# VH-VL binders against Epoxyqueuosine reductase QueH (queH), part 27

Target 1, 182 residues: Epoxyqueuosine reductase QueH (queH), of Dehalococcoides mccartyi (q3z8v0)
Amino acid sequence: MAPKLLLHGCCAHCTAYSFKYWQEQGFAVSVYWYNPNIHPFMEHQSRLEAMRKLSAEMGFELITEPSYHMAEYFKNVSANVDGRCRICFDMRLGQTAAYAAGHGYEYFSSSLFISPHQKHQDAVCSAEALAKETGVRFAYADLRKRYSDSRHITKPLDLYRQQYCGCVYSEYERFGKPNSPA
Key: E = the ipSAE of ESMFold2; O = the ipSAE of OpenDDE; V2 = 0.75 times the mean of E and O plus 0.25 times the DockQ between their complexes.

## First folded at step 20 (VH-VL; framework fv_indenebart)

Design x5 (from w5 with heavy chain A31H, light chain S102K; at its last look DockQ between E and O 0.68; V2 from the best seeds 0.00; counts 0 for: pae O 4.3 > 2)
Fold by ESMFold2, look of step 20:
Structure x5 (fold): chain C 182 residues (1-182), chain A 121 residues (1-121), chain B 115 residues (1-115)
Amino acid sequence: as target 1 above (182 residues)
Amino acid sequence: EVQLLESGGGLVQPGGSLRLSCAASGFTFSHYEMSWVRQAPGKGLEWVSDISSSGWTIYYADSVKGRFTISRDNSKNTLYLQMNSLRAEDTAVYYCARDRGLWSGYDFDYWGQGTTVTVSS
Amino acid sequence: QAVLTQPASLSASPGASASLTCTLRSGINVGTYRIYWYQQKPGSPPQYLLRYKSDSDKQQGSGVPSRFSGSKDASANAGILLISGLQSEDEADYYCMIWYSKAYVFGGGTKLTVL
């Protein structure tokens, strides 16, 4: 049997090629949606619906457990907004690794590793530490040079396209005129 | 055949520095975490430091933090340990050990023969 | 208080069984940890024997005979290495190890004598 890999999907546009890549490497891949970092709620729902459409088109299993834990995101991040990216990775990848450990997945990874817009090293460090703690293997490939391939897969599907990384802090940083909070 | 070959041990005075190397062969080095483990004469095993396959995640034993630096060069299949501010308590055989890999392997499943570090006046 | 405690020595006769214990400090639950076991003969580096967390999460090292096995005693909060059918070449030091609090931690080792 093909080894099972749980792939955290940060968005449909990053997931399309990431899923194809790991499937081509011989894994049985399921996509895991847990993104409490996406705000407001309607933005989260728009990105989730795009992922559901991608799942139907590409035929992958999409797991949406647990539900949206927005309040827990802010509880963890509000005291250290400057360091939020690592906290955010720890939450999303931590839930993915824990689900993998509890449901018979030997491997986990994330579509985060295709994105040129993410703090790549921080995400790798988060996943490496979680692999150590959970015993689930972290399947790593640096796919940032393949980002355009993922966009070419999703372009004809007319999926919702995001305008910022996901959190309200990143929305303000991208579109706001005043300086960000310290 | 997996091989780990340590070098760079020797006699050094307290406060001195020494750099250990471990040459790896017989496996894809860049796919595996690596550790240093030491054993003082007549004593048990003591883990020293671990470095992830990427080189970005590093752990140290409390006894060596701030004095020792682990590093790796994946293009040369080599693991390093820079030891500064050496103390008599650092006297030991230092083993290079292969840790878990991305795809296979288990914690400390292969060990080198060790290199001896002696810290004395 | 040590994180892992092993008896300093143990002896048993050829053909008998030896049960080597690795006791975790009070407050650390053995059930949640993978226990690694290593054998070291005089003048040689350690050798990996096996890993045990549960019967569904265990692994035997390459070339390690099946007479070596791992288990746990939850009431004693301990990992167990069982060596059955003892042979003279099993005389060695045996170490347990876990990943705990961002560090690898070894037990103090047990010297097994086969007499």
Scores: ipSAE 0.542, ipTM 0.841, lowest interface PAE 2.7, mean pLDDT 92
Fold by OpenDDE, look of step 20:
Structure x5 (fold): chain C 182 residues (1-182), chain A 121 residues (1-121), chain B 115 residues (1-115)
Amino acid sequence: as target 1 above (182 residues)
Amino acid sequence: EVQLLESGGGLVQPGGSLRLSCAASGFTFSHYEMSWVRQAPGKGLEWVSDISSSGWTIYYADSVKGRFTISRDNSKNTLYLQMNSLRAEDTAVYYCARDRGLWSGYDFDYWGQGTTVTVSS
Amino acid sequence: QAVLTQPASLSASPGASASLTCTLRSGINVGTYRIYWYQQKPGSPPQYLLRYKSDSDKQQGSGVPSRFSGSKDASANAGILLISGLQSEDEADYYCMIWYSKAYVFGGGTKLTVL
């Protein structure tokens, strides 16, 4: 019996190859959607819709967390906006690991580890810590060099593509004026 | 066959330093979290330090924080423990232990034979 | 108070059952934690036996006889290692362990004597 792996999906374009990779490693992979960092809500829904389309195309089980947890996200990051990414990882991967633990998954991972735009080491540290805390095994692979391959998979699907990591702070940093106050 | 071989133990004076090594073989070293566990003569087991497979997440026992440094070289399949400011109470057999499971670890399924560290004036 | 407390020693007859306890400090709910058990014989390193969090979350070490089993006593706030059909080779020190507060914590160990 193939070991069950719960793969946190941050977006369709990151999830595509990530899913394929872990499947090829011999895991029974389900994708878990929980991204309280994605704002505004309509952006969250657009990316979720893309994930649903990918799920249908690639044939993986998509599990969506019913709760958006936007308020909780802002509560957690408001005290330390500069450290928001680690908090974000802790929330997203924490929920993933918790769900995995409660539903018989032996492993958890995330599509975050394919993105060249993420704080990779911080995400890994978060996941490793959560693995010990929850008792669910963390499956790690540095897939950053395969990001283009993931995009290649999703390209013909014409899925929604995000322009920022999802949080409003990163959006502001990307598109705001250089000297604009926070 | 999984093998862990500790080395570097010896006699050292209080305040001295020692570096332990653990050579791993028989498994993909980079896939496993590793730990050091020590046992004072006639005493129980005491966890010392843990390092993740990537080396990015590290934990220490309070008793060794600031004095010991755990590290690993995955290219050499080797785990290290740099021990500084050694005390008499650091006298123990030091075991290298592998955490069970690929890409994770929370139990020690394999242990080395240990290397003895004696801190005495 | 120690996070994990084990009785210093326990004795039992061959063929009998031995129940080794690992009591968690008050305020730490045993139900929350996975408890790991190790066996150590004189002059040898410890060996992994099993881990137990619940009946749905337990694992036996490779090559570990089925007569070794883990459980919990919620009323005592303790993990239990049960050794049925005791054999002479079971004479050893037994340690429990948990991951607590970003650290592995061992119990003091129990010396099991098979009389």
Scores: ipSAE 0.028, ipTM 0.642, lowest interface PAE 4.3, mean pLDDT 92
ESMFold2 (binder alone), look of step 20: mean pLDDT 93; pTM 0.948

Design x6 (from w5 with light chain D57N S102K; at its last look DockQ between E and O 0.56; V2 from the best seeds 0.00; counts 0 for: pae O 5.4 > 2)
Fold by OpenDDE, look of step 20:
Structure x6 (fold): chain C 182 residues (1-182), chain A 121 residues (1-121), chain B 115 residues (1-115)
Amino acid sequence: as target 1 above (182 residues)
Amino acid sequence: EVQLLESGGGLVQPGGSLRLSCAASGFTFSAYEMSWVRQAPGKGLEWVSDISSSGWTIYYADSVKGRFTISRDNSKNTLYLQMNSLRAEDTAVYYCARDRGLWSGYDFDYWGQGTTVTVSS
Amino acid sequence: QAVLTQPASLSASPGASASLTCTLRSGINVGTYRIYWYQQKPGSPPQYLLRYKSDSNKQQGSGVPSRFSGSKDASANAGILLISGLQSEDEADYYCMIWYSKAYVFGGGTKLTVL
């Protein structure tokens, strides 16, 4: 029997190849949606809808956390905005690991590890720490070189594409600051 | 057979430095986290530092932060502990321990025999 | 207050059962953590015994007799190492350990004497 892996999905475009990769590695993969960092709520819903469409297309099980946890996110981040990404990873990967532990998954991972736009090292550190804490195995692969491949998978599906990582701070940094690249 | 062999211990004055080594054999060293654990004479166990298989993630006990540096050379199957600004309270037997880590449950399943560090004027 | 507290010493007779406690500091729920147990005999390094988080999440060390078992006492907020059928060779120091706040934390250890 294939070992069960819970894959945190940050977005459809990152999840596509990530899912394929872990399947090819011999895992039974389910995708877990928990992204309290994505704001505003309608952006969160747009990306979730994209994930649902991907799920239908690729045929993976999509598990969605029923709670948005927006308030908790801001509570955690407001005291340390500069460190928000690590906090974000801790929340998202923490919830993933916790869910995995409670539902019989042997491994957890994340589509975050395919994105060239994420603080990769911080995310890995977060995941490793959480693995120690929860006792769930962390499956790691550096898939950054395969990011374009993931986008190629999703391109024909015409799924919603985000323009920032999801948090309002990132949005402001990208679009609100003078001389910020588009 | 899994083997861990510590070396580099000795007598050093307060404020001095010492570098410990742990030679690993009998397993794929690069696949395991490694830790240092020390034990002062007649005292209990105290975790010192942990390093992931790749060296990507490192943790230190508060008591050694800023003074000790853990590292590893996977090509040499060796774990290191650079100890600077040594204090009397650092006197202990230092054990190298294999941490089964992410895949096996994060326990210290194998220990070396230890190397003794004595900090005294 | 220490994160993990163990009695300094415990004595028991051969053939009896010994229950070693590892009490977690208030505010730290024992149910959340995997407790690791180690045995150390004089002049030797520690040896891994077992880990216990729950009945469905536990693991025995290789070569460790089945008479060693782990459990938890939620009411006492403590991990328990139970040694049944105590033998003379079980006389040793026993340490509990958890991963807490980005660190491995050991208890103070319990010296078990077999009378």
Scores: ipSAE 0.031, ipTM 0.607, lowest interface PAE 5.4, mean pLDDT 92
Fold by ESMFold2, look of step 20:
Structure x6 (fold): chain C 182 residues (1-182), chain A 121 residues (1-121), chain B 115 residues (1-115)
Amino acid sequence: as target 1 above (182 residues)
Amino acid sequence: EVQLLESGGGLVQPGGSLRLSCAASGFTFSAYEMSWVRQAPGKGLEWVSDISSSGWTIYYADSVKGRFTISRDNSKNTLYLQMNSLRAEDTAVYYCARDRGLWSGYDFDYWGQGTTVTVSS
Amino acid sequence: QAVLTQPASLSASPGASASLTCTLRSGINVGTYRIYWYQQKPGSPPQYLLRYKSDSNKQQGSGVPSRFSGSKDASANAGILLISGLQSEDEADYYCMIWYSKAYVFGGGTKLTVL
């Protein structure tokens, strides 16, 4: 039987090739949605809808957490906004690794590792620590050079396109600072 | 066959420095975490430090923090331990141990033969 | 306040069984930890024996005979290494280990004597 891998899906556009890659490496892959970092709620729902459409198109299992957990996100990051991205990774990957440990997944990974816009080393360090804590293996590949392949998969599907990382802090950083490009 | 070959041990005065090396072969070194574990004469095992396969996640025992630095060179299949400000209580056999890997393996499933560090006046 | 406590010594006869305990400090629940076991014979480096978290989450080291097995005693808050059918070659030091608070922690070791 193919080893089971739980793939955290940060968005549909990052997940499409990441899922294909791990499936081609011989894993039985399920995609896990837990993104309390995406605000406001309607933005979260738009990105989740895009992921559901991708799941139907590609035929992968999509596992969603029932709760949004926005309040937990802000509780954890509000005292250290400058360092929030590591905390954000710890929350999202931590839930993924915990679910994997509790549901018979030998491996976990994330579509975060295809994104050229993410703090890649911080995400790797978060996953490495969580693998050690949970005993679930962290399946790692640096897929940043393959991001365009993921866009080629999602482009014909006309999916919702996000315009910032996900949190209101990142939205402000992209659009709200003086002299920032619009 | 998995092989781990430590080197760089020796006799050193308190306050001195040594650098230990561990040459790995028989497995994909870059896919495994690596640790140093030491054993003082007639005593039990004491973990010293761990480094992830990427080299980016590092842990130290409290007894060595600030004095020892673990590192790895995945292109040379080599693990290192830089030991500074050595004390008499650092006297031990130092083992290179393979930790769990990305795809297989389990914590400290292979050990080298060790290299002896003696800190004495 | 030792995190892991092992008895210093244990003796058993050839053909009998030895039950080696690894007791976790009060406040640290044995049920949540993967317990690793290592054997060290005189003059040699340690060797990995097995890992045990539960009957559905365990692993035997390569080439380790099935007469070595792991378990837990929840009421004693302890990991257990059982060695059945003792042979003279089983005379060794045995260490347990866990990952705790961002560190690997070994027990003090048990010297098993086969007489």
Scores: ipSAE 0.606, ipTM 0.862, lowest interface PAE 2.4, mean pLDDT 93
ESMFold2 (binder alone), look of step 20: mean pLDDT 93; pTM 0.946

## First folded at step 22 (VH-VL; framework fv_indenebart)

Design y1 (from x1 with heavy chain Y106D; at its last look DockQ between E and O 0.03; V2 from the best seeds 0.00; counts 0 for: pae E 5.2 > 2, off the site)
Fold by OpenDDE, look of step 22:
Structure y1 (fold): chain C 182 residues (1-182), chain A 121 residues (1-121), chain B 115 residues (1-115)
Amino acid sequence: as target 1 above (182 residues)
Amino acid sequence: EVQLLESGGGLVQPGGSLRLSCAASGFTFSKYEMSWVRQAPGKGLEWVSDISSSGWTIYYADSVKGRFTISRDNSKNTLYLQMNSLRAEDTAVYYCARDRGLWSGDDFDYWGQGTTVTVSS
Amino acid sequence: QAVLTQPASLSASPGASASLTCTLRSGINVGTYRIYWYQQKPGSPPQYLLRYKSDSDKQQGSGVPSRFSGSKDASANAGILLISGLQSEDEADYYCMIWYSKAYVFGGGTKLTVL
């Protein structure tokens, strides 16, 4: 029987190849949606809808966390905005690992590891620490070279495309005035 | 400076074959999707094929499916188009174009000067 | 019917505004698609101008003058390329493009003449 892997999905465009990769590695992959970092709520919903469409197209199980946890995100980030990404990874991957542990998954991973726009090493460190804490094995692969492939998979689906990383701070960095404090 | 240089065009008879090349420089070739776009004499632009950065995923126009093969060698910074079973309607200037990724858009932001393919008996 | 339809030609005077249309065929909602615009001058390859899906999802090509802008006309189900302050150097062929049904699709192109 194929080992079960819970794949955290940060967005459809990153998840597509990530899912295929782990599937081809011999895992039974389910995708887990938990992204309290995506703001505002409507942006979160747009990206989730894209994920749902991908799920339907690729035929993977999509598990969505019922709680948005926006308030918790800001509670955790407000004291250290500069360190928000690590906090973000800890929250998202922490929840993923915890869910995996409670539901019989042997491994967990994330689509974050395909994105060239993420703090890759910070995310890896977060995942490694969480693996130790939860007892769930962390499945790691550097898939950044396959980012283009992932978007090629999603290209025919014409899914929603995010314009910023997700959090309100990244949105401001993307669309705000240069050199303006967040 | 980003540069794309097409080569391999020429005169070929119907049913013949031709292989086009596009030499890329001035950017990290392996990070970009690439496309072929052609333009028949006095006509508009027609997309031919698109290939992902790794070459793993490919798309073709219906007009060339089964006859043309797009490929790339990232170690040589080169894009290829193998054209088989050529037809008169394949006569065109063939452009190599860089296709920017998801975050930058799907636009063709750089084009080569093109190479001419003429299919005639 | 073609996915994208452009008028074959358009003429305008220097200093005037030119509006180039890219009409999507029936059944394809223009609001859903990013429309890409290219300029091609005689003897040259096409040049990327801009893309437009919405005001919050648009991009101007590098070095492209601000007098080039993209928009949509929902009622006409068309993308619009607006060239304000038309200059003689703007005389060229203009092509719209979308990603549709696993393919890039170009319009037939519009030849813009500056009188």
Scores: ipSAE 0.291, ipTM 0.775, lowest interface PAE 2.0, mean pLDDT 94
Fold by ESMFold2, look of step 22:
Structure y1 (fold): chain C 182 residues (1-182), chain A 121 residues (1-121), chain B 115 residues (1-115)
Amino acid sequence: as target 1 above (182 residues)
Amino acid sequence: EVQLLESGGGLVQPGGSLRLSCAASGFTFSKYEMSWVRQAPGKGLEWVSDISSSGWTIYYADSVKGRFTISRDNSKNTLYLQMNSLRAEDTAVYYCARDRGLWSGDDFDYWGQGTTVTVSS
Amino acid sequence: QAVLTQPASLSASPGASASLTCTLRSGINVGTYRIYWYQQKPGSPPQYLLRYKSDSDKQQGSGVPSRFSGSKDASANAGILLISGLQSEDEADYYCMIWYSKAYVFGGGTKLTVL
């Protein structure tokens, strides 16, 4: 039988090709939604709705438990906002690896590894450390060269398009500073 | 067949340096974590260091931190261990061991034949 | 106190079973760890036998006979390697191992003698 892989879905646009890739590698893939870094709540809900639509279109299992833990994100990040990206990876990938360990998944990965806009090596280091701690295997592929393929899959679906990375800090960095580029 | 071949062992004086190599074949080297494990004469196994398949995550045993450096060259299918400031207690057979892989494999599921390091004045 | 403790030696007859224990230090719960087992014969490198965390999270090493199996004794806080149908070739040193506190840790090893 096909080995089970739990794929953390950071957004629908990154997940579309990432899911296809791991399925083609012979895994039974479920997508895991845990993104307490997305604010405000309605932005989180818009991105989750886009993921639900993608799940229906592509036919993958989407797991949305546990609940949205926004307060825990701020508890972990508030003392070190400049270093928040590694903390964000540790939270999201950590929950994914823990869920995998507790629910019969031998493997985990993330759609983060297709994104050209993420700190790729930091995310890989986070996942590698979590794999060692949990004993769940980290399935890694650098898919950044395939980001346009993922957009090709999602463009006809007219899904919600995010306008910033996800957290209120990144929203301010993009839109709130004088003479901001966007 | 999975094969691991260590080389570079020898006799060195305390405080000296030595570089071990491990040539890997029969598997996709870049998809596996790798470790060095040592065994002093007549003694049990002691893990030395581990390096992830990417080379970005590295662990050391406390007894070797700051003195030993693990590295890998995925284009040459080769694992390395640079050993500096050698001590008598570093005398051992040093094994190259394959660790977890991307798709399969278990911790230390294949071992080389070992290379002997002797630290003696 | 050592992280993993194994008896120094164990003897058993051909055709019988041997139960090798790997006891974790108090304060470390055996239930949360994958326990790896290795066999080493004189003059040879170690060979991987199997790993065990639970009946749903275990793996037999490639080519390792099914008469080798892993389990745990929760009341003794120990991992167990069971070797049934003992053969003379099973005479060897046996090591357990876990990943603990950012390090691989081996037990001291058990010398199994088949009389």
Scores: ipSAE 0.145, ipTM 0.720, lowest interface PAE 5.2, mean pLDDT 90
ESMFold2 (binder alone), look of step 22: mean pLDDT 93; pTM 0.955

Design y2 (from x1 with heavy chain Y106E, light chain D57N; at its last look DockQ between E and O 0.91; V2 from the best seeds 0.00; counts 0 for: pae E 3.0 > 2)
Fold by ESMFold2, look of step 22:
Structure y2 (fold): chain C 182 residues (1-182), chain A 121 residues (1-121), chain B 115 residues (1-115)
Amino acid sequence: as target 1 above (182 residues)
Amino acid sequence: EVQLLESGGGLVQPGGSLRLSCAASGFTFSKYEMSWVRQAPGKGLEWVSDISSSGWTIYYADSVKGRFTISRDNSKNTLYLQMNSLRAEDTAVYYCARDRGLWSGEDFDYWGQGTTVTVSS
Amino acid sequence: QAVLTQPASLSASPGASASLTCTLRSGINVGTYRIYWYQQKPGSPPQYLLRYKSDSNKQQGSGVPSRFSGSKDASANAGILLISGLQSEDEADYYCMIWYSKAYVFGGGTKLTVL
């Protein structure tokens, strides 16, 4: 049997090629949606709807958490906003690894590793630590040079396109400063 | 065939330094975590330090934190342990051990022959 | 209190079974840990035997005979290494190990004597 891989999907535009890549490597891939970092709630729903459309188009299983968990995000990051991205990775990848361990997935990974806009080393370190804690293997590939391939898959689907990483802190950093683009 | 070959052990005075090396062959070194494990004469096994395949995640035993530095050079298939401020209790055989890899393997599934470090005045 | 406790010695007859225990400190639940087992003969490095978390999450080391097996005794809060059909070459030191609190932790080892 093909080994099972649980792929955290940070957004549809990062997931499309990441899913294809791991499927082509011989894995039985399911995509896991857990993104309490996306605010406000309607932004979260817009990105989740885009992911549901991608799932229908590409035919992958999409697993969603039953609850949004936004309050837990703010509890965890509020004391260290400058260092929040590592905490954010720990939350999202931690839930992914825990789900993998509890549901028979030998491997986990994330669509985060295709993004040219993420703190790549911090995400890798988070996943490596979680692999040791859970015993689930971290399937790693640096796919940052393949982001355009992912956009080639999603572009004809007319999916909602996010304008910031996900959290209100990143939204302010992009749009809310004096002289920021509108 | 997986092979791990330690070197760099020797006799050193308390407060001195040594650098251990472990040459790896027979597997894709860059895909595996690596550890150092030591064994004092007549005693059991004691884990020393671990480094992830990327080299970005590192752990140390409390007994060596601040004194020892683990590193790796994936282009040379070599694991290192820089040992500073050595103490008599650091006297042991030091083993290089392979941890789980990205695709296969289990924690400490292969060990080197060890290199002996003696800290004595 | 030590994180892992192993009896210092155990003896058993050729052809019998030996059950080596690795007891976790109170407050650490054996059920949540992968237990690794290693064999070491005098003058040699340790050798990996097997890993056990549950019957559905276990692994036998390469070339390790099936008469070596892992299990857990939940009531004793212990990992178990069972060696059936004991042979003279099984005489060795045996160590258990877990990943606990950002560290690998070994038990103190059990010297198995085959008489």
Scores: ipSAE 0.513, ipTM 0.844, lowest interface PAE 3.0, mean pLDDT 92
Fold by OpenDDE, look of step 22:
Structure y2 (fold): chain C 182 residues (1-182), chain A 121 residues (1-121), chain B 115 residues (1-115)
Amino acid sequence: as target 1 above (182 residues)
Amino acid sequence: EVQLLESGGGLVQPGGSLRLSCAASGFTFSKYEMSWVRQAPGKGLEWVSDISSSGWTIYYADSVKGRFTISRDNSKNTLYLQMNSLRAEDTAVYYCARDRGLWSGEDFDYWGQGTTVTVSS
Amino acid sequence: QAVLTQPASLSASPGASASLTCTLRSGINVGTYRIYWYQQKPGSPPQYLLRYKSDSNKQQGSGVPSRFSGSKDASANAGILLISGLQSEDEADYYCMIWYSKAYVFGGGTKLTVL
C-alpha cells in the first residue's frame, strides 16, 4: 500500500509538477488548499478555481479548508509585517500538517518548494519544525529547477495566472510606489 | 548496522572549550535529524541540542544556549558539538542519538556509547 | 514544576506486571503528545523501547519484547509503560520523553527493581 502524502497547493502552476513528482515517488497524493495569505478574496477564488481545473485535468483529490482565516492572518502578521512570510508559512504548513495528522496521512509537503520566488529556506524550516510538532513526516524535495516544467504542464490548460505572491503586502510591493512603506 | 561513535571528550577547566564528534554509519546520515543528549553522573537524561537533516533547523536546551553550537557535515557523516564557556554542571556523558528520519525512524531510536566530559578545576 | 514526572523507583516480582507512570504537568494534555520510552541498564546507553500517542499511532522498537506496551491514562494525565511477565533482565532505569515547547524533555527516570 502506497503511503499517503498530503500536498499543500499554493497555486495550480506550482502544484502540477509537485503532484506528479510525489506520485512518481510512489505516494498516494492528495492536494490540500489552505491559503489565508491570498488577498483579496476574489484573487483567492480565482486561484482556487485554477486549482479545481487542474484537479480535474490531472485527476487528483483536492481538499479545501472551509475557512478562509483572513482575519487570523492579519492578526498574526500585523505586528511584524517584515516577518510576514515566515508567519505565512507557519500558518499554511501548520494547517496542512495538522490536517494530515488528523486524517491518516503519513507525509506532508508543499508546492512552495518548487517556486523560485519563495523564501525557500524559511519554508523548509517551518515545515521541519511542524513535522516535529505534529509527528507527520515532512517530505522534502528541492524542485526549484523544475519550476519551468510545472509551468509547461499547465500552459495548455489556460489557467488563471497570479501576478503577485498573494498577500496585499506583496501586491503593494509589486504594483505600488517604490520605496514607500506598506 | 546502524552505528554511532562519539569522540572528543576529556578533562577541561571551567571556562574552557571542547568539541565533540559523532561518526555515523550504517544509514543515510543526511536523511536524519540528530541530537545530543547528556547524563550527569548518577543523574537522568538531559537533552542538549537537535539539528535537522539539512542543518537549517536547530534547537538548544536553555541550559546551553549561547554556549554550545551543534553542527553537521553530511559529506563526512559526522555530527559535532562545540562547547564553550564550560561549567561544572556540564560534566556528563554525552550521547549522540539518531533522531527522526525523513522516511523512517523514530526519535532517538539509536544511541552511541557516549563520550565523557569532565569540567573541573 | 517539571514537565514530566516519574516515580524514582518501583519494585516488582518476577512474572508480575509493572506499570511505570509518566505524569505530565497540569495544563499539558497527555492526549496531544507522543510519549517515548527508553530503557537504560547500568554502564550502557539508553535504548529505544516504544512510542505511544494513541492506539492507532504507536511504534515498537526493533527487538523489543511484546511484553512491553504503552498506553495513556487521561484521568491521571499520564503516559503508562506496562511490562508484563517481568523478567530479571528488565531491571533497569526507564525514561519517558516528549517534544514540548521546541525542546525534548525527559522525565526523571524510574529505577525498576526485580525482586
Scores: ipSAE 0.331, ipTM 0.781, lowest interface PAE 1.9, mean pLDDT 93
ESMFold2 (binder alone), look of step 22: mean pLDDT 93; pTM 0.952

